# VHH binders against o75319: the designs that were tried, part 138

Target 1, 181 residues: o75319
Amino acid sequence: GNHIPERWKDYLPVGQRMPGTRFIAFKVPLQKSFEKKLAPEECFSPLDLFNKIREQNEELGLIIDLTYTQRYYKPEDLPETVPYLKIFTVGHQVPDDETIFKFKHAVNGFLKENKDNDKLIGVHCTHGLNRTGYLICRYLIDVEGVRPDDAIELFNRCRGHCLERQNYIEDLQNGPIRKNW

## First folded at step 9 (VHH)

Design D17 (framework vhh_4orz_3)
Fold by ESMFold2-Fast, scan of step 9:
Structure D17 (fold): chain B 181 residues (1-181), chain A 118 residues (1-118)
Amino acid sequence: as target 1 above (181 residues)
Amino acid sequence: EVQLVESGGGLVQAGGSLRLFCAASGFTFSDYYMAWLRQAPGKRREWVAYISWGGDTDYADSVKDRFTISRDNAKNTVSLQMNSLKPEDTAIYFCAAGYDKGFSPDYWGQGTQVTVSS
């Protein structure tokens, strides 16, 4: 069925760019088949995502989809000019080291190939909050040397919603730094 | 119409056991991860356990060695065996189904009350 994910309507569709980074976070876009259950002002399709990014005077250069499903929208629903990367990430549990490495590798590769532009890396899970916030903060801490509390505060402020999962917050604050492998 | 109907809740003394059941209908059961979540008075809903169609499970740390989730794909049911119950387990327990593994569910049941006396 085409059921709207629980609490999906409670979250802002798109956050703002995280200053000093190339990251922007958002909730999962929903393909047109979901719109029967949404008021016009609640719709957030792949097209709506790109319109909202443009309204902020930003441009996406990569989408990283962290959901463990392909049912919310299809990569074919995105503009052909924007690369799409799927990293199947189980919700609720702290992402494993292989998943963290895949995310870091994708971000590093994008930054290396986009030195001459200011395009953004869009990251989402279902709500654009816990898995999304964890992996972005983990990158900032491990790769860019940002203090954990500073990374979390920056994400929370720019997303417009605070990370909710205590185990994710605890791992970011007190967990080991994952070195590249 | 999608329906998730919970049963098996009730009153039990600390140290006791209960088994919760959830009957699912109106959707393709094999497409969904199944989960149990709970909500105690004055608290946010918290995840308890989930199970994939193939039987892969995961548990919240608070219940990991005490609760067991299982599913019967032929009967479109999911169950939660709850052992060594504590007063802190008192909550309304919800059966839930989601496309996205271990995250916010797409469908919820109405819930079943579990009360654990000291």
Scores: ipSAE 0.088, ipTM 0.487, lowest interface PAE 4.5, mean pLDDT 89

Design D18 (framework vhh_4orz_3)
Fold by ESMFold2-Fast, scan of step 9:
Parts: sequence; structure tokens; C-alpha cells
Structure D18 (fold): chain B 181 residues (1-181), chain A 118 residues (1-118)
Amino acid sequence: as target 1 above (181 residues)
Amino acid sequence: EVQLVESGGGLVQAGGSLRLFCAASGFTFSDYYMAWLRQAPGKRREWVAYISWGGDTDYADSVKDRFTISRDNAKNTVSLQMNSLKPEDTAIYFCAAVYEKGFSPDYWGQGTQVTVSS
């Protein structure tokens, strides 16, 4: 159905590019069938996403969708020129090592193929916060050697909202580096 | 008006079987995951089983191979077949509709009591 996700309206649609990285985080876009439940200023369709990215003078080269559903929008709602990758993640749970591995390899592959441009990796879950922030920070910590608190601070500042789930924060700060599978 | 109405609960002896039913109305049933949750006395509510609109299922380890969730999108019903019941399965069982798996249910019923004697 057309039920707006719980608390979806509470979050900024799109954050800012995370400086020194190719990441930008946002909440899930909602296809036009949801617009009857939203005021005009609350609408955030796939088209609205691309318009807001362009307003920041940025360009998306990949979207990674972390939601466990296909109900909010369809890949067909996106420009054909922008690759779409679905990684199914369960909300409220820290992503497992296989999911972390998939995310890291998708990011590494994108960066290798896009070294001659400045296109961004757009990452979202439902709110663009906990699963999204976890996987981006996990990548920065494990692959780029960023200190956990610095990664979290950078994500929070650029997203405009702080990571909310203590289990995600604890894993980032105290969990093992995920290099062995 | 949204309603989820559970039935089929009762008292059963260890090793026995029960089938729970949930009748849903007031929302677009085929647009939701359907789930069963349970709450044992003095414990937190926990997930038992999920079923997607397409029929894909997922189970808690404690009930895997003993319980089977199914749904009928034409009749707006979901059911839970419970086999090889154990005393630790004693709980109130809730039917729930979930727009996205792993998030809080959007709708749930009043629950139906299942008591398993040893």
C-alpha cells in the first residue's frame, strides 16, 4: 500500500556529500502513488531526489537500496543511466558480514570504474540513517582506516541527523574490523 | 477500519499441533508482509515467522521446521501451522501486518492464547 513509513516525514530528504568520500545519504524516495498522503513540500519522489542532488551541483553514479521492500519505488522510476543495486537488509539489526562484504565490494567496484569522474554513490534505507549510516561508516572504518568516532561524526553532520540505534553505534566503535570472510 | 482477528489458540499437550488463523480487513492485504509474533509470560514480544506478499517465508530458529506460515491473498487471511509443540511455545500469539520487514508492525491484532502442557 500507500502507507508512509513510520517517522519518514521526520527526516531531511537528502544529506550533503560526505567530504573526502563519494557517499551521499538520503531517505527512501516514494513513488507518485504516495503523494496523495503528502503535502507538496513533503513529497520526495525519485525525480525529486535527482533534482535535489543536482541543486547541490552533484551527480549520482550508483544507488544502493538497503530496504527490505520494493514497495516505495521501482528501479524503473530511476534514469536508465544510473545503476541500481539492491542489498536486502532487515531494519533494527546490525547487517551481517555477508551484507557488509557485498556493500564494500559494490563501493570498491564503483570507485574503480569511476576514477575519472566525480559521480556519487547514493545510499538509502527507509530513513537513510541507521542501516545507511552503519554501512557507510563500516566502509570508512574498515577500508579507509577512519577512526570510528570520526566516521560517525562525519556521517551525522552530513546526513543532518544522528545515528539513533545503540547496537549500530556500539558495533562501529567496538566491533571487529570486517576483513576476513 | 483496520482489523486483524486471530483465532485457533487453545490448550494442547506437548507434541501436539495447533493451527492459528488471522483474518485481515480495512487495508490492502497484498501490499504487506504478514507476521506472527508471540509474547510469553514475563518476556519481551518476539518474532516467530514472516511471509512476503509473494509467499517467501522466514522463521525464528526456535520454531524452524516445526511451524509453517502461509497466506491467502484472495481471502485476506494468514495462518500458522504449529507442529511438535513444546511447553516453551506457551505464549499469546499476535498476527501483524508489516509494510517493511524488520520494522515495527503497522497493524496487529489482540492476540490468541496458546498453552502447551507437559
Scores: ipSAE 0.014, ipTM 0.352, lowest interface PAE 6.6, mean pLDDT 88

Design D2 (framework vhh_4orz_3)
Fold by ESMFold2-Fast, scan of step 9:
Structure D2 (fold): chain B 181 residues (1-181), chain A 118 residues (1-118)
Amino acid sequence: as target 1 above (181 residues)
Amino acid sequence: EVQLVESGGGLVQAGGSLRLFCAASGFTFSDYYMAWLRQAPGKRREWVAYISWGGDTDYADSVKDRFTISRDNAKNTVSLQMNSLKPEDTAIYFCAAVYDYGFSPDYWGQGTQVTVSS
C-alpha cells in the first residue's frame, strides 16, 4: 500500500546542516507510487531530497536510513555515487548499544575518508526527528563532548522541529556516556 | 469496522509458557507492522515486539530470546509465543497495528491479562 506515514506531512522535508558538524537531518523520501496521495508542494522524492540539499549549497556523501522498512523508497532510487547505509531501528525505546555503536562507526569511518571534502552525512528515520535526533545527539555527546542540552538545542533548531520522545530526551540528558564504543 | 481481538492470556507459574493471538479485520493488513505492547501495574505502556509484513522482527531487551512474534498474512493474525515467563512479565498485553513503526499505533486491541505467579 501507498499510505503516507502518520504526520509525515507535518514535518519539514529537510533541515539545515548542523553548524560545526557534518550532519543534516530529513524525513523519509517517498517514491513515485506515493505521489498520487500528495499535492505537488508536498512531494518529497529521493530526487527532491538531492535538489533541496543542492539548494542549500551542500552535497551528500552518505545516507544513513534508520527506518525498519524499504517500502518508502529503494536504495536504487539514490545516485550510485552516494553510499547508503541501513541501520534498523525501532521506535518507542531508546536504541540499544549495538545500534549506537553501528551509527558511531559509520560516522567515524565517513569522517576519516572525507577529510578533504565538505560532504554531509544525511540521517533520516520516518519523520527525521526522534530516532534521527537521538543518534545524532548521542554522537555529539559521546564522541565530540558536546553538552546534552546544547546538542539537543542545536538539533532542534537545525531540524526545525523539537525532539518529541521524553525517554530519548531523558537518556540524552541523564543517561550514561557510551565512549567505549 | 476496524477490530483487533486478543486471546490467550491467563495465569501461569514462573518458568511457564503462554501463546497470545490477535485477529485483525477491517484494514489492509499488508500495509501495517504488527506489534505487541504491554502495561504492567504502575508502569508506562512499553513495546514488546513487532513484525513487518515481510517477517522482519525486533524485540525489547527484556524479552529477547524468550518471546517470539509471528504473523499469518493469509489469516490476518499475529501471535506472541512467550517462554520462560517471569513475574516481571505480568501485564496487560495489547495487539497493535502500526503503519509506520516508531509512531503511535493506528489501531489497538482491548488487551489481554497475563499474570505470572512466583
Scores: ipSAE 0.006, ipTM 0.200, lowest interface PAE 9.7, mean pLDDT 87

Design D3 (framework vhh_4orz_3)
Fold by ESMFold2-Fast, scan of step 9:
Structure D3 (fold): chain B 181 residues (1-181), chain A 118 residues (1-118)
Amino acid sequence: as target 1 above (181 residues)
Amino acid sequence: EVQLVESGGGLVQAGGSLRLFCAASGFTFSDYYMAWLRQAPGKRREWVAYISWGGDTDYADSVKDRFTISRDNAKNTVSLQMNSLKPEDTAIYFCAAVYDLGFSPDYWGQGTQVTVSS
């Protein structure tokens, strides 16, 4: 069935661009079939995502979808002009090194191809919080040399919600740096 | 009507084994991970194991190498084989259907009691 993800309504649809980076985080958009279960002010479709980003005077150049499902929306629901990348990421456990590497590779490739513009990398899981925050912070720490607490604070402030999963926070603060393979 | 009905709980001595079963109905079984969670007296519910439609599994550290989760997609059932049971495994065990593993389950059973005596 078309169930609204648990606690999905508790989170802001989209955060702010993380200053000094190309990242913006948001919760999963829900396709039209979910709208009959939502009040008008609760709707957050793929179209609503792009409208909200435009309202911030930003533009998406890539969407990275970290959910382990394609039920919430389809890539076809997005504008053809915006590349979509699916990285199936299991919740609960800290993402494995392969997943981390895949994320880093996608980000590095986007940045190399988009040197001459200011387009953003949009990252989401279901709430746009734990898996999303982990991988963005992991990138900032491992690739850009940001201190773990600074990366987490930046993400929390810009997303408007704090990372909740303690094992993710502990790995970011105390775990090994994952360098290029 | 969505239903998850657990069975197979009971009293067992430390070192013994139990097999829990869960019968699912009222939803598209193939769209969901199936999971077992447990709740000990005075504690919060904790995740024990999950299994994907394709058979990929994962386990909480406390039960690794002792518990095995499996599913029968033709019968819409999921089971949990519990070996080398310890008194600390005493809890109500819940079958759950999970759409996205990053989140709380979408559907829950009513639970089945497992008591492990010392």
Scores: ipSAE 0.015, ipTM 0.297, lowest interface PAE 7.7, mean pLDDT 88

Design D4 (framework vhh_4orz_3)
Fold by ESMFold2-Fast, scan of step 9:
Structure D4 (fold): chain B 181 residues (1-181), chain A 118 residues (1-118)
Amino acid sequence: as target 1 above (181 residues)
Amino acid sequence: EVQLVESGGGLVQAGGSLRLFCAASGFTFSDYYMAWLRQAPGKRREWVAYISWGGDTDYADSVKDRFTISRDNAKNTVSLQMNSLKPEDTAIYFCAAVYDSGFSPDYWGQGTQVTVSS
């Protein structure tokens, strides 16, 4: 339905590209039917997403949607030229190994197919923060060998908001490396 | 009119079992996670369990392996099977509907009292 996600208005629509990576994080775009409950400056549709990415002189090559719903927008609302991948991810718990593996596989596949360009992997959950930040940081730590605190700092700075969920932060800092590849 | 109506609470001795039920009406049940939360005397309300439309579940560590959440999508009901009850489980138990598994419930029931005697 038309229910605006709780706290969605509290977050910046789109972060900046994470330097040294192909990642950019953002909050969930909301299709036109939600706009009746939003002021003009609060609107963030799929079209608004692509406009904001272009304003940063960047281009999306893949969107990974981590929400556990299809109610906010439809893949058909996106340009046909940009691949869309849904990974259903529950919001309260640390993502399971299967989810982590699916995310890593999608990122690795994109990077292999896009070696000759600089297109970005756009990642979002509802707020573009906890699930999004966890999976991006998990990738950087497990695959790229980035130190956990450095990955978290980079994400926080580029997203413009700090990871909020202590169980996610604790798992990134002290949890095992997931070798599900 | 949105309603969540809990039932099944009561007094039980330690080691016993109870099954809580929640009947939902007035909203599109398939759009929502269903959750159980509890509030013990003098404490904040805490999450116990939730279940997605597709049946995916998660549990608080304190109740894991003792409690089981389930939903009947045809009847718009959700239930919580509580086994191996402890005095620490004494609380008012609330049924809640959550549009996104994110941060907070959109709809709440009035609660049902569970008392576990030692």
Scores: ipSAE 0.013, ipTM 0.238, lowest interface PAE 8.1, mean pLDDT 87

Design D5 (framework vhh_4orz_3)
Fold by ESMFold2-Fast, scan of step 9:
Structure D5 (fold): chain B 181 residues (1-181), chain A 118 residues (1-118)
Amino acid sequence: as target 1 above (181 residues)
Amino acid sequence: EVQLVESGGGLVQAGGSLRLFCAASGFTFSDYYMAWLRQAPGKRREWVAYISWGGDTDYADSVKDRFTISRDNAKNTVSLQMNSLKPEDTAIYFCAAVYDKGWSPDYWGQGTQVTVSS
């Protein structure tokens, strides 16, 4: 069945754009079949996502989906004008170097091809918090030279929720810089 | 309504084998990854093995080549074959249904105790 992910209702649907970057983080949108288990004010469909982004006077140019499933929504539920990229990322574990490299490559490619606009890279996992926050912060630290605590603080503030997984936080603060990007 | 029931746990000597079983009911089995997690005394729960509905498997490094996860989609069952058991494998083993691989389980059982003596 269409069971609502654990604690999904506890998180804000969409954060704010991270200033000085093209990133915006959100929790996973849920397709129409999940709405039977949600009150109207709890619904967050792909359409709701784009409405909320527009309400912030922002525009998505890419969605990166980090969930290790295709059951929450289909790419076909998204506007045809917005590219969708799936990077299967296992939760609970610090993402491996291959996953980190794929994320960095996708971000760098988007930024190179979108120099003449201000479109955002939308990143989500299930809650839009741990895998999402880790990969965004890892990018800022390794590629943009941001100090780990500053990257984490920026993400936490803009997402509206703090990174929860201690192993992710520890790796960001004290782990090696991954250069293969 | 949703139920996951583990069985097959017990006491075994180091180097021995055990097979754990999980019977699932009350949800759409084909929508979920099935997983085994374990919790050793004084430690946090850790993932052991995943299996997709199509049979793709993934294992924690500590159990790779020793454990084999399988599922019977017709019977809504999952099993974990545990070979070359070590004292470090002593834990409560939980069967779980996971909608998003490596995220928090959506459903899980009460667990079954595995004790490996040296």
Scores: ipSAE 0.107, ipTM 0.510, lowest interface PAE 3.9, mean pLDDT 90

Design D6 (framework vhh_4orz_3)
Fold by ESMFold2-Fast, scan of step 9:
Structure D6 (fold): chain B 181 residues (1-181), chain A 118 residues (1-118)
Amino acid sequence: as target 1 above (181 residues)
Amino acid sequence: EVQLVESGGGLVQAGGSLRLFCAASGFTFSDYYMAWLRQAPGKRREWVAYISWGGDTDYADSVKDRFTISRDNAKNTVSLQMNSLKPEDTAIYFCAAVYDKGYSPDYWGQGTQVTVSS
């Protein structure tokens, strides 16, 4: 069946925009077939995502999906006006340099093409926490020169939940800067 | 109702081989990656191997070229062939069903003990 991901209900659906950036993080939206296992107040569909973003007076310009599955929702469930990018990212290990490069390239491309607006880059994995937080923080550290502890604190505060995976946190704090060319 | 039942664990000498089996029931097997994880005393649980429904495999560096994961989709069974076993492979081995690869397992078994003597 359509099994609700473990602990998915424990996390806020959508965080706040990270000030000084174009990033907003959220947990994976679940397509309508999952709603039979959810109370009405627990539902978080692709439509619910866009409604919650609008409630914050924000607008999505890109969604980056970091899950290693296509079963939670389909790109067709999203408005055609919002580009969707899939980066298959394994959940327990620190993302490899290839994955980090793909993420950085997508973010840089979006920012270059959206200089004249304030649209956001929405990033999610299953909980919108560990893979999501790692890649956003890695971008801020490597590309924007943010101190690791400051990037992590900013993400944690805006997401409303702290990064949980110690190997991810340790790589951000003490790992090498990835100079992806 | 949902069950993952491991078997095949035991005591073996270094350099030996063991084959672990996992029988899955009560869920749609085709919707899940199947995986083996292990946990040694005092250590964090770690992923050992993944296999997709289509047979694509992925292995932890520590077991690469020594272990082989396979699945029998008709029987809802997963196996792990462990060759050239080392004392550091000593752990409880868990079978798991994973909807999102590398994420927390959705279902897992109680584990089976593997002990490798020097």
Scores: ipSAE 0.015, ipTM 0.408, lowest interface PAE 5.7, mean pLDDT 89

Design D7 (framework vhh_4orz_3)
Fold by ESMFold2-Fast, scan of step 9:
Structure D7 (fold): chain B 181 residues (1-181), chain A 118 residues (1-118)
Amino acid sequence: as target 1 above (181 residues)
Amino acid sequence: EVQLVESGGGLVQAGGSLRLFCAASGFTFSDYYMAWLRQAPGKRREWVAYISWGGDTDYADSVKDRFTISRDNAKNTVSLQMNSLKPEDTAIYFCAAVWDKGFSPDYWGQGTQVTVSS
């Protein structure tokens, strides 16, 4: 079916680039079949995603999709020039160490291959908020040595919405550093 | 009218088994993952198990190898078989219809109490 995800309309489609990083966060794009249930101003297709990023004078070099489904869009809906990585994550629970490691490894690999450009890593889950914000902040804390509260504040400001899941916030503030990279 | 109705909860001794049932009506069952969530006293609600329409399953580490989720798409039902129950499994168990696991459930029931004595 073509049901719009719960509260999907409540969130801004795309945040701002997080200054000092290569990250930009957004909510899940919805393929054309969902547009029958959306007003024109509510539409956010894969094409709309790329248009909004270009409007910010930015360019995507990688998309990391954290959703547990491929119902919303397919990799084939994205431009061929932009690599797509799927990391299946379950909502409600803090991502496990293996998931955190996969995310860190993908980010570090992208940065090494893209030293000569300023392309962004786009990260999304369904809302582009809880799982997305957790993994970006976890990277900043563990790899870049950013203070947890500073990472969270930066993400919240640039995304335009605050992390909502208290267990995610608690793990970022008080949890152990994940040493797998 | 959307309804999710849980049954099968109760009091059981550690090491025992229970089977929870959920009957769903009023929505297109095939469009949703079905999930069980639980809320223990004084703790946040946590995900326990999910099942896709096609039968793909996933489990929280705390229940893996002890719990089995299943669904009957013809009858719009989902079940949770709980074996080797521990006092830590004591919680209210909720049946939920979830579009994506990053999301609050679109529909859920009132919950059924499971109490595991030591």
Scores: ipSAE 0.000, ipTM 0.165, lowest interface PAE 15.1, mean pLDDT 87

Design D8 (framework vhh_4orz_3)
Fold by ESMFold2-Fast, scan of step 9:
Structure D8 (fold): chain B 181 residues (1-181), chain A 118 residues (1-118)
Amino acid sequence: as target 1 above (181 residues)
Amino acid sequence: EVQLVESGGGLVQAGGSLRLFCAASGFTFSDYYMAWLRQAPGKRREWVAYISWGGDTDYADSVKDRFTISRDNAKNTVSLQMNSLKPEDTAIYFCAAVYDKGFDPDYWGQGTQVTVSS
């Protein structure tokens, strides 16, 4: 299982912090076994992730992994000081309400417990784009009251890539606000 | 090296049944979800069914209760039983290996044609 995910090389490894929020988005880090298929400048391991975050003068306080696999890297590859949360999220379909609730609960809990610091919530799926962008934007719209088009623009600008899945975009723009479970 | 070979496609009348087979080689079969996707004339490719290594299944709404996906981990095979076929099921059916469920497949077969006549 060391095949590089489709189009993974096409995306920037790490975006910028989304101003006014604690979010930063990135593509999935790949453990050492994947590096045989990558040029040195294409490598993006868990260690590379933390180095790139540090280069932006930022610090991670939580990683939320949205991939529906445990094989790209292991939580043990991350520093023990950074909590890791797995939310199995199926690609291509709009995340269900249970998944949206889990994401919102994790973000709210982190923010409540981290009022006295400026640590970031790192969110990724395989490309760090569609599932990642959807859930971050859904949070901003439903919890923070951000206008859908503004949330999407902010994510696109900071990630450096635009959300690609039309069904995700349409749900964000026109779908119901998920307030309760 | 990596190979997925589909078989079992053909022409069938509406209401009939077909069983598709996929033989996989050249990768660690147990590491992948296996999937069937289809592409109808003039349409984009869409997923039909997924199966995990442990046998958990998921189906597109259009095929629920009509199609059944299965896998044989000892033989590195995946199958799709298609019942109550409709003209709308006419498509090329692709076997695929998927590392991250619902993401784009890592490996694909060449496809097998299924034609359902009215």
Scores: ipSAE 0.247, ipTM 0.628, lowest interface PAE 2.8, mean pLDDT 90

Design D9 (framework vhh_4orz_3)
Fold by ESMFold2-Fast, scan of step 9:
Structure D9 (fold): chain B 181 residues (1-181), chain A 118 residues (1-118)
Amino acid sequence: as target 1 above (181 residues)
Amino acid sequence: EVQLVESGGGLVQAGGSLRLFCAASGFTFSDYYMAWLRQAPGKRREWVAYISWGGDTDYADSVKDRFTISRDNAKNTVSLQMNSLKPEDTAIYFCAAVYDKGFEPDYWGQGTQVTVSS
């Protein structure tokens, strides 16, 4: 149905572009059927997502959806010009190596195909925080050589909310670098 | 409008069995994973079991091989068969409906107390 996800209203819809990267993080957009449960100020549809990105003078070139559901919105609700990629990621555990490699391959492929523009990779889970922040930070650490605490701080600042899952933070700070990309 | 009503909890001796039931109403049952969670005194709520509409199941390591989750889609019910119960299984057990697997539930029941004595 159309029940609003737990704590979804507690988070900013869209963060800021992470400087020095092509990443922008946001919470899951909700299709029009969810709007009956929301005040006008709380609505965040796929259309609202693109309007908010445009308000920041940015443009999306790819959306990566990390939720383990297809019920919040349909890919057909997005502009046909913006590629959509689904990576099913369970919300309670650190993503496995296969999931991490899928994310890295998608990002690397986008960057290779978009070297002549400044379009962004939009990444979201339900809150746009824990799974989203983990995979973005993991990419920055493993591929770009960013120090773990710097990656986490950058994500937290640009998202406007701090990573909440201690197991995710622990893996980013002290876990192994996954080199297979 | 939305209701999840648990039943079947109670007091049981270690090594015994209990079956919990959950009756769901007021939402489209087929759109949700159904789950059982538990909360023991002084601990965080933890996932016990998930079941998809198609019957795919996942279990927490602590209950694997002892507990079985099932659902009856025609009756909008979900059940948890608990075998070989241990004192550490003592908790309030909650029925939940979940869109995003492993994320926090969209709907919760009031819970049912399970107490295992040794």
Scores: ipSAE 0.064, ipTM 0.499, lowest interface PAE 4.9, mean pLDDT 89

